VH-VL binders against UPF0292 protein AF_0905. Designs and how they scored, part 4

Target 1, 124 residues: UPF0292 protein AF_0905, of Archaeoglobus fulgidus (o29357)
Amino acid sequence: MEDYKPFFEAIDELKEKSENGWVVVVEGKKDVRSLRAIGVSGEIVVFTGYASTADTLKDRKVIILTDSDAKGMEIEKGLVEALKTYGKIPDVEIKRKIFSNVRKEISKVEEISAFYEKISGIEL
Short names: E, the ipSAE of ESMFold2; O, the ipSAE of OpenDDE; V2, 0.75 times the mean of E and O plus 0.25 times the DockQ between their complexes.

## First folded at step 1 (VH-VL)

Design c10 (framework fv_cosibelimab; at its last look DockQ between E and O 0.03; V2 from the best seeds 0.00; counts 0 for: pae E 14.4 > 2, placed apart)
Fold by OpenDDE, look of step 2:
Structure c10 (fold): chain C 124 residues (1-124), chain A 121 residues (1-121), chain B 112 residues (1-112)
Amino acid sequence: as target 1 above (124 residues)
Amino acid sequence: EVQLVQSGAEVKKPGSSVKVSCKASGGTFSSYTISWVRQAPGQGLEWMGVIIPYFGTANYAQKFQGRVTITADESTSTAYMELSSLRSEDTAVYYCAREKLYYDSSGFDYWGQGTLVTVSS
Amino acid sequence: NFMLTQPHSVSESPGKTVTISCTRSSGSIADNYVQWYQQRPGSAPTTVIYEDNQRPSGVPDRFSGSIDSSSNSASLTISGLKTEDEADYYCQSYDSSNHYVVFGGGTKLTVL
């Protein structure tokens, strides 16, 4: 069986940072629901554009959690650059940790909750 | 003066591919995205996709996914749109248009002159 | 996903004021900026309004844009209508759900 320890650790880190005031940026509402389902309780912002999203988050600690695909990467990179205009450096590593070992199984943030539930049942 | 200059008109057979170029001048290529928009005769504007030359990443409308490829060459400030498996319905004027990279969809400020692509047997 | 709906055509006499609407089918019209493009016959589109109500240099102040959240629509208003304003007008926005650029169907403005 695949070792999902890094995945769970990444999720725990996400939840912890979220509880400590970090804002999580996602691509859509389904992503929000997925993250809520696994216990992410802090503020989650849906990407609406580079300028608007960056402006909203310019004074916040930010985690960018977009999909692990070409489009998600595009949004991530662009948003990173936009946030830099405000001197903000977001956390893009949690995303990497989440998808590093499971990207063959899931690639979208909206899939995280179902996957989490599935593997939790197996690991427990 | 900022200009987007596109390649010339194309006549293609069904099933073939076409590659249209869009050369930007008068500005910083890396500070903008390039979208491709087409317009069939007597029809409205249809967005096909966008590329961020600075990142080399592109996004495509679902309708064209798997059939369109958008690329960019920063060294020549040129964007390209390749459409494969051409059909008669692909007959249209194809436009490139630029938009500021980091703005919240602030719109296209400059357009190419358009490239007519005719697909016929 | 959402669509932007425009009237197919509008017409008015020179010197009058005309308004073209652009209604968003879902989500809020205020979620993303709305742009307006003018396309004269046989020409490429040009921007007349960006970011809901901003006017590019060279565009006369006869052109104005507005957003109405109550009707979930944007509007292009052209006052002091001139014959040169005869063109197709397209609204455009951004769909954050799929990150697509979305165009309205276009409105043909005829100056009588």
Scores: ipSAE 0.013, ipTM 0.617, lowest interface PAE 8.8, mean pLDDT 91
Fold by ESMFold2, look of step 2:
Structure c10 (fold): chain C 124 residues (1-124), chain A 121 residues (1-121), chain B 112 residues (1-112)
Amino acid sequence: as target 1 above (124 residues)
Amino acid sequence: EVQLVQSGAEVKKPGSSVKVSCKASGGTFSSYTISWVRQAPGQGLEWMGVIIPYFGTANYAQKFQGRVTITADESTSTAYMELSSLRSEDTAVYYCAREKLYYDSSGFDYWGQGTLVTVSS
Amino acid sequence: NFMLTQPHSVSESPGKTVTISCTRSSGSIADNYVQWYQQRPGSAPTTVIYEDNQRPSGVPDRFSGSIDSSSNSASLTISGLKTEDEADYYCQSYDSSNHYVVFGGGTKLTVL
């Protein structure tokens, strides 16, 4: 009886922003693969450290999409602080929208594509 | 083992301020928001505001704007609520309650034991 | 701003089923999650339903939550009513941003 419409709407928002020049930051290569599978087509950057990642993204519009757990939130907070030194405020709300709607099933970005396939019936 | 432990009961004079503490244990403090909810004798629950330690920001119910300040100390895992310009109508039990930050629409999963604040003329 | 309206009181016999309504005055009840809390006299509230229809661990499966978009309301249903269920019950939801909390006025459940 669960309604996954909010999850799909958040994924659509992510894809739309990615297509319009927003850079998505993730924790690792498996996350990149997962996001590509669901149609995220823009630039995706893997976290390499707070200062280094913020420096590479200082002139960009940024979406932070780290895992929905304590470590992922720690990385998110640190990146927000680091980007702030360049006067940039990254988007942290898309992650909240994605995981808040499916918290029982997944907590990691790498799990998104398999979950998407499961609930949509679309082979990726 | 999740627990929210609040400071003890207080008796205050009108016009003064009160500061109630809420110490959290059994989780990562920055993974949660802490709300303050009060209940006057025989009345319902009234939300006052929230501190979001991860962002360092607070949001307040309009009724309490300008009178309430909610803060947090991440190093001690403690949230604070200070209510100023106390009136007799502020006599209530004050609760802290936590909600998962990432799942901020999931409701309050744990409540403190409550702190009675009595404002006497 | 909106209100959540609950009946002031409801009563029913042990073993029966009771339903407590929670009607949202403006905006759609389905736009934001609804929670339900139980409060026994002298105690802090405890969660019996979160995210519309989910039960925390330790809450009996005779407690259930539902959303009815046509009446713009949420419902808490308690089947197999026990004398221990006698308490005040509050619904709770959020504004559209999920940053501000709204409680219903509360419902006193009496088990006859």
Scores: ipSAE 0.000, ipTM 0.541, lowest interface PAE 14.4, mean pLDDT 88
Fold by ESMFold2-Fast, scan of step 1:
Structure c10 (fold): chain C 124 residues (1-124), chain A 121 residues (1-121), chain B 112 residues (1-112)
Amino acid sequence: as target 1 above (124 residues)
Amino acid sequence: EVQLVQSGAEVKKPGSSVKVSCKASGGTFSSYTISWVRQAPGQGLEWMGVIIPYFGTANYAQKFQGRVTITADESTSTAYMELSSLRSEDTAVYYCAREKLYYDSSGFDYWGQGTLVTVSS
Amino acid sequence: NFMLTQPHSVSESPGKTVTISCTRSSGSIADNYVQWYQQRPGSAPTTVIYEDNQRPSGVPDRFSGSIDSSSNSASLTISGLKTEDEADYYCQSYDSSNHYVVFGGGTKLTVL
């Protein structure tokens, strides 16, 4: 009935980009643990503020992966604006692809690993 | 041109509630957040809380938790701050202030003119 | 939790330069943007500096902002001081741990 293929494809794209030098920005430590559990192996940075995070990442390729809630969407908006001052455009499409296909189920990055385990049947 | 216009001065009894309004004219109301900041006579600025109209969410400073409620009506481009259980120490000028980004604060670009609330017996 | 500390008052003569400091008690001043607001008697605050060092349209270039990580402070500098600059000045930042907007205590600038 439910087709979770787009969700798995978005996770695979996240893993591939992470392995190839893209830095993933998340809101907190639980988000880092969730992404590690599903095999995101590259650099993950916890958001510490628009100024400090953008300055740290100004020379990097960036994926913004904040929660699909008010705080997460505002952090995404602000970090996009801050990175644009350095001439950088972060990837926000992977987040959209992940959450748009499972909006009724989860909205937080920290929930991804448990949900992934539930629908895949794979032990994490 | 953007303006924030607040409701007029109020005189209240201890134990009552006050509700102050802040009407935004010009600009895109739903694209911004509105904070409330108060200033007691001769004192500094004190942040009370914020409403994020686009998401319908509000956050409050710990000192005001349980006494303050901040709301917004996008159809009228108006934010409200209601403070209950008023004490004489709540006598202050109350300001609304507009900000693009609340989480990590981008700073206030426009301020209302202020509303004097006097709490006395 | 952190506090922002400003001097209570500063005084200077017309035409001179004045600097107002804003010191963060814990964590780095550079972790979050710093804003500066001017408040004249009987008036609402207005923004003179945002995002550490940016000026809104209409604010003269005599106003500048800076960050010094070594002293953990932000500074507002006003050059070519004019009598109309007499006001209270407030710095403001953000505490990511509690999601508080944090104001400094304010500095009264007297021009005489």
Scores: ipSAE 0.302, ipTM 0.789, lowest interface PAE 3.6, mean pLDDT 91
ESMFold2 (binder alone), look of step 2: mean pLDDT 91; pTM 0.937

Design c13 (framework fv_cosibelimab; at its last look DockQ between E and O 0.65; V2 from the best seeds 0.00; counts 0 for: pae E 5.2 > 2)
Fold by OpenDDE, look of step 2:
Parts: sequence; structure tokens; C-alpha cells
Structure c13 (fold): chain C 124 residues (1-124), chain A 122 residues (1-122), chain B 112 residues (1-112)
Amino acid sequence: as target 1 above (124 residues)
Amino acid sequence: EVQLVQSGAEVKKPGSSVKVSCKASGGTFSDYAISWVRQAPGQGLEWMGVIIPIFDTANYAQKFQGRVTITADESTSTAYMELSSLRSEDTAVYYCARESYYRSSGYYFDYWGQGTLVTVSS
Amino acid sequence: NFMLTQPHSVSESPGKTVTISCTRSSGSIASNYVQWYQQRPGSAPTTVIYEDNQRPSGVPDRFSGSIDSSSNSASLTISGLKTEDEADYYCQSYDSSTYHWVFGGGTKLTVL
């Protein structure tokens, strides 16, 4: 059986930080729904532009959780640069932990909930 | 209202370079990416590359790698596309297009420039 | 990388329904969202469908998009066809493996 423990740990870390006031930035509403479905309960902000999103979050602890594809990487990179203008360093490691531990079975944040459910059932 | 206004038509000799500008108004320039798309007479749309203003470098289609340079000036909300070593096959209408990089509004080219005709002939 | 293939042309009478297909050559059509652009003669393209099946503001509900994973294709459907719908239509998607936007070859829609 494939070991998904690191994935679950990453998800737990995400949930914990979210509950502790970290803002999670995602690409779209489908991503929000996916994260809510797995129990992420804190504030989630949908990306609305590099400058505008960075300005909105300049005083917040930020987790960037965009898709693990080319588009998501671009958004992540750009948003990181935008946030740097405010001296803000976002958490981009949770994203790495989530997607690096699923062996590329998923690449989109909107897929996380379904994947979570799937592997939870397997390990039970 | 968001508008992209491009520079005027160009007539170029083979081997020369052309630089087309695209000025954005009515929105936040630094929130978006600008892509360049060309269309040869009677042909389809061809993506050339994209720039995100806060990025140091642009992304280019492999076909144009090394021959195209896309830049942006945030202070003037203007994007530029420079194509070098022009050949007759580069004769086309060149479009700039704003790319929406967030899903709430969709990942698509939501606004286009009016196009710039570049004619390459001896 | 992949290509998007469209029929060169389609035609239909006013009031009827027309469908334009866009087939992805490799990878899943569902891997990245598909957009559709309308281009009337002498004009720049405009978006009629984004994210497979979403309509921008101002685009009539006569326009709809769909994805068919079995055929690895996207489709633009125009119901209640009007003369003003006569245009070239292009599908578009993003190739995450090559970091390229990819356009279909375009389809000329003629309203008879």
C-alpha cells in the first residue's frame, strides 16, 4: 500500500495554520470548495491579481496554495514577488508538501478533496 | 472600461526588427499578464509569448525563442513586443491581449488590442 | 505538447443550432480549461466561452461550451443562430508541459 502519511501531515499543517489565522490564497472558487471539503476553515482568498492580492494580504500571514502546474507556478511566483514589495514572505512549502507527496496523482487544488477522500478510504 | 491600444502599422525589410507597443488603460496593469498573438493573412491565431509585469523575464513560444522579446513598463502601463530577423512569413496582424490570471474571472484573454499590421517585404 | 484541431468550416441556417469541435491531440482535454474566441472580419478576437463552459458578461446564453473526455474534445454550441454569429471561432487551451497557450486552427462559421 502506498504511504500517504506525508500528504495527510501536510493537510493537517494547512488546517492548523488556517485555524491560527493564516490566510490561504488559491486560484479559484473550485479550490475554495475543495479545501473547505477537507476541513480548512480559516480565511481563504481567491487570487484577483498580483498587485491587488498582495496589497490585500500585505499585513497577513499568507499560504500560497496554487495549482502544481505551469499556470499555478506562474501565479505563485508572481504573487511571491508582489508580496516581497511589502516585505512579506509567504508560505509556499505547504503546497510543496501536499503535491510532492501524491506522486503527481493530482496537480490541482480543486482535486485535493476528492483525492483526500479516496486515499482516506483506502487506508481505513 | 479596459482598453488596449497598440502602435500603428509597420512596414519592414527582411532582416530588420519591429517593436510593437500595447498601452493598457482602465485597469490595474500590474494585476495582469499581457500576451502577444499574431495572425498571418487568412490564417489562424498564433500565440507568441506572455509577460507578467512583475516578472523579470517573459515566456515565449518555442517557435519564436531567441527572436522575440516581450517587455513591460509598469510606469506607463505599456507592453512591448520586439521581433527581430524579420522575414516575409512574419507578415501578420499582431495583437496584444490581457490575460486574466485568476479563476474568478477566468483564465482567458479578456481584452484585446486593435491589432498592428506588420508587413515584411523587400 | 499538443495541438487543437477544429473543422475548417461549418455552416447553418439562422435559427438553427451549430456545434464546433476542438480535439486535443495528446493529454486530456480536461487537464486545462478550454476557451473559445469569436473573431469577426476585420476585428480582434473576443471571448465567448472560458473555463470550458462559462460565458463572459455580455455573451448571450445561445453560446455554450462542453467537454467530452471520451473523444478528448471540447465543443462550442451556438443555438438560435443569428447572422451576427458569422465569424471565425478559435478554441484555446494551455499546455502546462511546454508553458504555451495553444490555439486551434479556427473554424469559419457561415450563416446561410
Scores: ipSAE 0.290, ipTM 0.801, lowest interface PAE 1.7, mean pLDDT 93
Fold by ESMFold2-Fast, scan of step 1:
Structure c13 (fold): chain C 124 residues (1-124), chain A 122 residues (1-122), chain B 112 residues (1-112)
Amino acid sequence: as target 1 above (124 residues)
Amino acid sequence: EVQLVQSGAEVKKPGSSVKVSCKASGGTFSDYAISWVRQAPGQGLEWMGVIIPIFDTANYAQKFQGRVTITADESTSTAYMELSSLRSEDTAVYYCARESYYRSSGYYFDYWGQGTLVTVSS
Amino acid sequence: NFMLTQPHSVSESPGKTVTISCTRSSGSIASNYVQWYQQRPGSAPTTVIYEDNQRPSGVPDRFSGSIDSSSNSASLTISGLKTEDEADYYCQSYDSSTYHWVFGGGTKLTVL
């Protein structure tokens, strides 16, 4: 049977960091709704471009949570480089932990809440 | 207002190279990617490649690898597409297009240049 | 490594509804967003639909997009056809395996 413990632990880490001042960056509004549904309560910012997003976040602790497809990875790479110009290092490991054991089931942030509900048995 | 303005039409001989420019205005150049798309007379749209200026990385369609080079100059907000070893089949209108996230949560080509006609003839 | 296949041409009378299909040859059509571009003769393309079914500001609600996973296709539907809708229409999607954008072959819409 599949072990989803790493997925749940990564979600818990995301929620804890979000509650403690980390800003989560996502690609779109459906991603925001998905994360709110699973209890991510802190600030969530929608990506609006590499330099403009980095400028908005230059003084913040940042978690990049883009999709785990090719374009989501390109956005992550570009935003990491943009934040680097301000001397900031975002967290990209939470995304890796979330998707690493469920790649065959989901690849988009907007899918997290429905998947979480399905495997946890908890109504969201 | 965002505009992509391309260089003018060119007539080239087979075996030569052409370099088309695309100057962006009205937005932050380093916020988005610039793709290049061509269209031969009476034919469809064909993607050639993309540059993401913020990390100075370009990616090319396999058909054009080895012949196309896409670059960007952030100081002038200008992207360039250079195509070498020109053949008569390269006669086409070449478009630059902005891949942007400002209008949607995803990436799509939201603004297009006016096109540059490149004619390859002997 | 996939192709997007569209019909070469479609025609319909003013006021009627037309649907243009875009079929993905391998992999799921739903795995990546689909965009639709309109190109009039002598002009650069312009976006009429992005992210499967979203309309840019200024595009009338007569234009709609949809995805049908059972046929592995995306569709552009134009209702209340007007003569100014006469154009070439291109679908587009992203190939995550190759990091390449893919365009459909294009469909010429004639409003008779």
Scores: ipSAE 0.056, ipTM 0.700, lowest interface PAE 5.5, mean pLDDT 87
Fold by ESMFold2, look of step 2:
Structure c13 (fold): chain C 124 residues (1-124), chain A 122 residues (1-122), chain B 112 residues (1-112)
Amino acid sequence: as target 1 above (124 residues)
Amino acid sequence: EVQLVQSGAEVKKPGSSVKVSCKASGGTFSDYAISWVRQAPGQGLEWMGVIIPIFDTANYAQKFQGRVTITADESTSTAYMELSSLRSEDTAVYYCARESYYRSSGYYFDYWGQGTLVTVSS
Amino acid sequence: NFMLTQPHSVSESPGKTVTISCTRSSGSIASNYVQWYQQRPGSAPTTVIYEDNQRPSGVPDRFSGSIDSSSNSASLTISGLKTEDEADYYCQSYDSSTYHWVFGGGTKLTVL
């Protein structure tokens, strides 16, 4: 599965950062379930609004993992701007790495676990 | 309770501009985007554009590019829509609406302002 | 860019069932959730369906929404029609390629 190597590497990076205290921001509870299924063990926060979410995260290291579509990008850009006010630069590259080679197959975070299971053969 | 209260009706001359306000109360203003939608008499709803206050930028429907400016003032929890170069076809009720962000994919308008009638005189 | 096409008007008798269609012109109707808004004369719209088939609190269960991928359309179904249901109904979806909201042209429901 050479075409999917970047996807698996990005998932490993996500899990490693989550284990090391990075908080992952997602759009909804289905996304949380998907990430837990693939082994993301750290704190996951569901987006509840730009200012409220940024205030929750102002003292944390943050990965923004919203959907890879126009709405998810809108949320990402707004959260980046809100976190800048606190002098924080969130990680937005892991999302790009996850979706860059699989965009033809999935675009939503909630789809990651089923896709991971499909291409790895590991039942989750 | 969340409320969106708009400014009062206006009568304008062709070629002028109008600026409609939308004051949000309840909830946290900077958490949400505000869209603007208009409705000409007897016609359907037409989306004009949106402001995301934290992003400090607006996105406009193609039809209104160059004539519409949407802004927000966080200190007063107020969004504004300004439409310039008015003509009689711009006579409409103008609504503001709040976008819900408590859902994954498929956000929608959960609260609407009462509407502001703008009449462009002949 | 896509359009959402609705019938201009529909009518039906009290107690019966009506279905209002919303057909997407290009791309899949399933690409983004569909919402339905009710607008009575002189009032702002209110949501009766969001996320294809969910009802906000306070909306009667005789309002339902569905998606039909084969016809590339969404539908609002109102059963047990009441005279208070007489209103204009609009479907809405998001165009992810342009970052724009799209409304259908609206349907006037008359309850005779």
Scores: ipSAE 0.067, ipTM 0.708, lowest interface PAE 5.2, mean pLDDT 88
ESMFold2 (binder alone), look of step 2: mean pLDDT 90; pTM 0.922

Design c15 (framework fv_cosibelimab)
Fold by ESMFold2-Fast, scan of step 1:
Structure c15 (fold): chain C 124 residues (1-124), chain A 118 residues (1-118), chain B 112 residues (1-112)
Amino acid sequence: as target 1 above (124 residues)
Amino acid sequence: EVQLVQSGAEVKKPGSSVKVSCKASGGTFSDYAISWVRQAPGQGLEWMGVIIPIFDTANYAQKFQGRVTITADESTSTAYMELSSLRSEDTAVYYCAREYSYGLFDYWGQGTLVTVSS
Amino acid sequence: NFMLTQPHSVSESPGKTVTISCTRSSGSIASNYVQWYQQRPGSAPTTVIYEDNQRPSGVPDRFSGSIDSSSNSASLTISGLKTEDEADYYCQSYDSSTYHWVFGGGTKLTVL
């Protein structure tokens, strides 16, 4: 069997930070549904552009959780720089921890819930 | 193919400024960040700063803050690095590099030798 | 802030395997992606490994990267050494706390 403990630990960290006021930024509505299905309970914001998203989040603690593909990584980088203009440091490490051990299996946030269900044996 | 072409070598006097250009060709200037890295003779690589052209946002290494300015002109697909108050220890090859997420520099310019001497 | 430490030089015979380490001084090496660059005399650096262990197209499979969290280091491994592998190698990672990119000091590889 594959060792998925780092993946589950990263998901648990995401849930804990979300419960404690961190806002999760995603690319779309399917990503929101996926994260809700695995128990992410806090505020989730859909990316609407660098300046607009950064302006809405300038007073918040932020987790950037975009897809692990070229577009998702580009959005992450641009949003990090936009938030920097407000003196904010977003969390980008949770995304790395989630995808680094499962890159060959999933690359999209919308795929997390189905994958989590598959490897945990829990029906979501 | 993607190519970064830098301006030619320069010889400068102490106390002056130098402005090095980096022209992107082969496709995607606005989609990527441009970082600047220098290398003094016989020494290692030293990151100086980065610009994201679509946001006109630049960030600089603490060591160069106040002396370096990085700008971009999207109409010509060209990034610039200007270093002021030059000293002899600024003698180095200056590279531009295209930055793809997480600090990966996937394409590098050929380098520009800047010599600071009296 | 952190530093990345590499050995100054390594040497090995043609056909053998060499490993170059890159140790992070504070914080986990696994917290940020590690890249490796090759620089031959008179040339600009080129990427040989990105995102810890990925190879760009055109880089031979003799080049591989790995992360060891227990020693807080990244490693570049080159098997089947060839004379054209002689170069300086630099590791690099991102410091998310300062928004700065950090390079290792570089390692000179000699193939004897």
Scores: ipSAE 0.006, ipTM 0.535, lowest interface PAE 13.0, mean pLDDT 85

Design c16 (framework fv_cosibelimab)
Fold by ESMFold2-Fast, scan of step 1:
Structure c16 (fold): chain C 124 residues (1-124), chain A 118 residues (1-118), chain B 112 residues (1-112)
Amino acid sequence: as target 1 above (124 residues)
Amino acid sequence: EVQLVQSGAEVKKPGSSVKVSCKASGGTFSSYAISWVRQAPGQGLEWMGVIIPIFGTANYAQKFQGRVTITADESTSTAYMELSSLRSEDTAVYYCAKDWYEGYFDYWGQGTLVTVSS
Amino acid sequence: NFMLTQPHSVSESPGKTVTISCTRSSGSIASNYVQWYQQRPGSAPTTVIYEDNQRPSGVPDRFSGSIDSSSNSASLTISGLKTEDEADYYCQSYDSSNHYVVFGGGTKLTVL
């Protein structure tokens, strides 16, 4: 039996930090919709490039939530380095916690809401 | 603002290779990607691939995988596109373009005409 | 992979409004941003619309972009047509599954 408790705990941490002023950075519009559907209520910013995104977020607390694929990991690494130029360290652990528990089922942020609905029994 | 300046026109024989350069000035070279797009005479725009200099990583359109290599030299702010095993149908104007993300090209190079003929 | 389909050509008189469509063959047009590029003969393309409906500085407000999920298409609308608007127009989107930039086939706009 698959234990999804760590996945739900990671999603709850994401929601709580989002409500408390952390900005979530995602790759695209489908990712925004997915996170809104599961109750992520705070500010979500779509990645628009390393320098432009980092400049927008230089004074903010940041959670990087890109896909768990090669391109998503590349964007994460570049954005981490860009934010470091402003003395900022983003949260990358929430993404790791979310996907490490469900790597064989989903790899994309846009898939989170449908997966959450499927395993929770809650209609979104 | 960014300016992209490409190397000059080339005439190549079938089976050879060509390497086109794209020198960027303005902005921070590592803060954006560089895409390569070609256009055969009278035809549409065709995406070839992209390099993200900050990571040294490149991705290529399926049609060009195995024949195209895109590289970047951050010390000279220059991107390169090398296309091997040239055929007559590779005759085209080759553009480099500043890629903010996923094909949003806000600045384009002037283009380099590559003619493949025997 | 998906394709973006544009009409081959469109024509209209000066001062009128023209709309160029860009239809996505599979997956939602709203899944990824759409850009529009203008190319005049002998020149490199330039961006007239980015992120579905945004205009770069220097592009006249006569140019606008829109997305219609019901027809699975994006549209470029040019009002108050001028002779200098005569050009080829390309839509472009992104295939996130393959990490590919996808161009439409292009539309030749003739102003006459």
Scores: ipSAE 0.006, ipTM 0.549, lowest interface PAE 13.7, mean pLDDT 86

Design n01 (framework fv_ontamalimab)
Fold by ESMFold2-Fast, scan of step 1:
Structure n01 (fold): chain C 124 residues (1-124), chain A 123 residues (1-123), chain B 112 residues (1-112)
Amino acid sequence: as target 1 above (124 residues)
Amino acid sequence: QVQLVQSGAEVKKPGASVKVSCKASGYTFTSYGINWVRQAPGQGLEWMGWISAYNGNTNYAQKVQGRVTMTADTSTSTAYMDLRSLRSDDTAVYYCARDEYYDSSGYYEFDYWGQGTTVTVSS
Amino acid sequence: DIVMTQTPLSLSVTPGQPASISCKSSQSLLHSDGKTYLYWYLQKPGQPPQLLIYEVSNRFSGVPDRFSGSGSGTDFTLKISRVEAEDVGIYYCMQSIQLPLTFGQGTKVEIK
């Protein structure tokens, strides 16, 4: 049995920040649908390259929400560095809180919605 | 095991509305969305829209925007598509299909489909 | 919208002979997540479509190994190494990299 309270708290923080003008950056459209399904209502931007994405978001408050795997971490690291060029520091802590609390269950952003519903007791 | 079962054929007059149902079984309904796709006689597949079975969020194709409403009833594991102001060019077989499914093998799209509901619009 | 174009629109194949279908997209289907969101479906007469190939080249459960998908970026191919009677139907490619989801116009495969 797992205590999933920290996971739900991390998701709630994501939703609240998203509603308050933070832009969430994801890897693909499936990630967008996953986040919409759990109630992330604010702006979500799909990564299109380090320089392009950083230039688009240089004046925004940014949450990087890439997968918790080697590639997702590589994209996060590169985008953090690109945003630092504009003097901006994105939030990478929410992603850490989400995945570290369910480290053996899921590693991909697109898996969040199905997992969220499974552990919330919504099963047929 | 996974199954999507749709309601029966409908014959409607221009200007009427039709409501097609899609009952899901064999999986956790609220974990996956439902897509609606139609196929006019002798023609190809046209995406109509998508609904989340979790929170009811929808996204509709521009061509039917303003005439379509998609809903999901989690208590009965049933998705619905309500199409209003019917025209003769809405005559088609309407399919529901399970949205994105992820497992260790990869990302499946439309991995399971309903049997289809024929909607005929004629005067 | 991403436009999906299939060629040919129709194929008549002798049983046991190979078949090849091309699908081209108006923009790249390779996304930042490293995946290419290209899918192939078969619609047999009187039936709903069924998934054959996901993510360009992966066969869905129960799909015979005579089916193979290949390609990258904007150019994709579905091959059937030896067409059998049960392979008759209309084949569709589909992209899911962005909404709206769009299909090719379909390729009808018939037995001579």
Scores: ipSAE 0.006, ipTM 0.540, lowest interface PAE 14.4, mean pLDDT 86

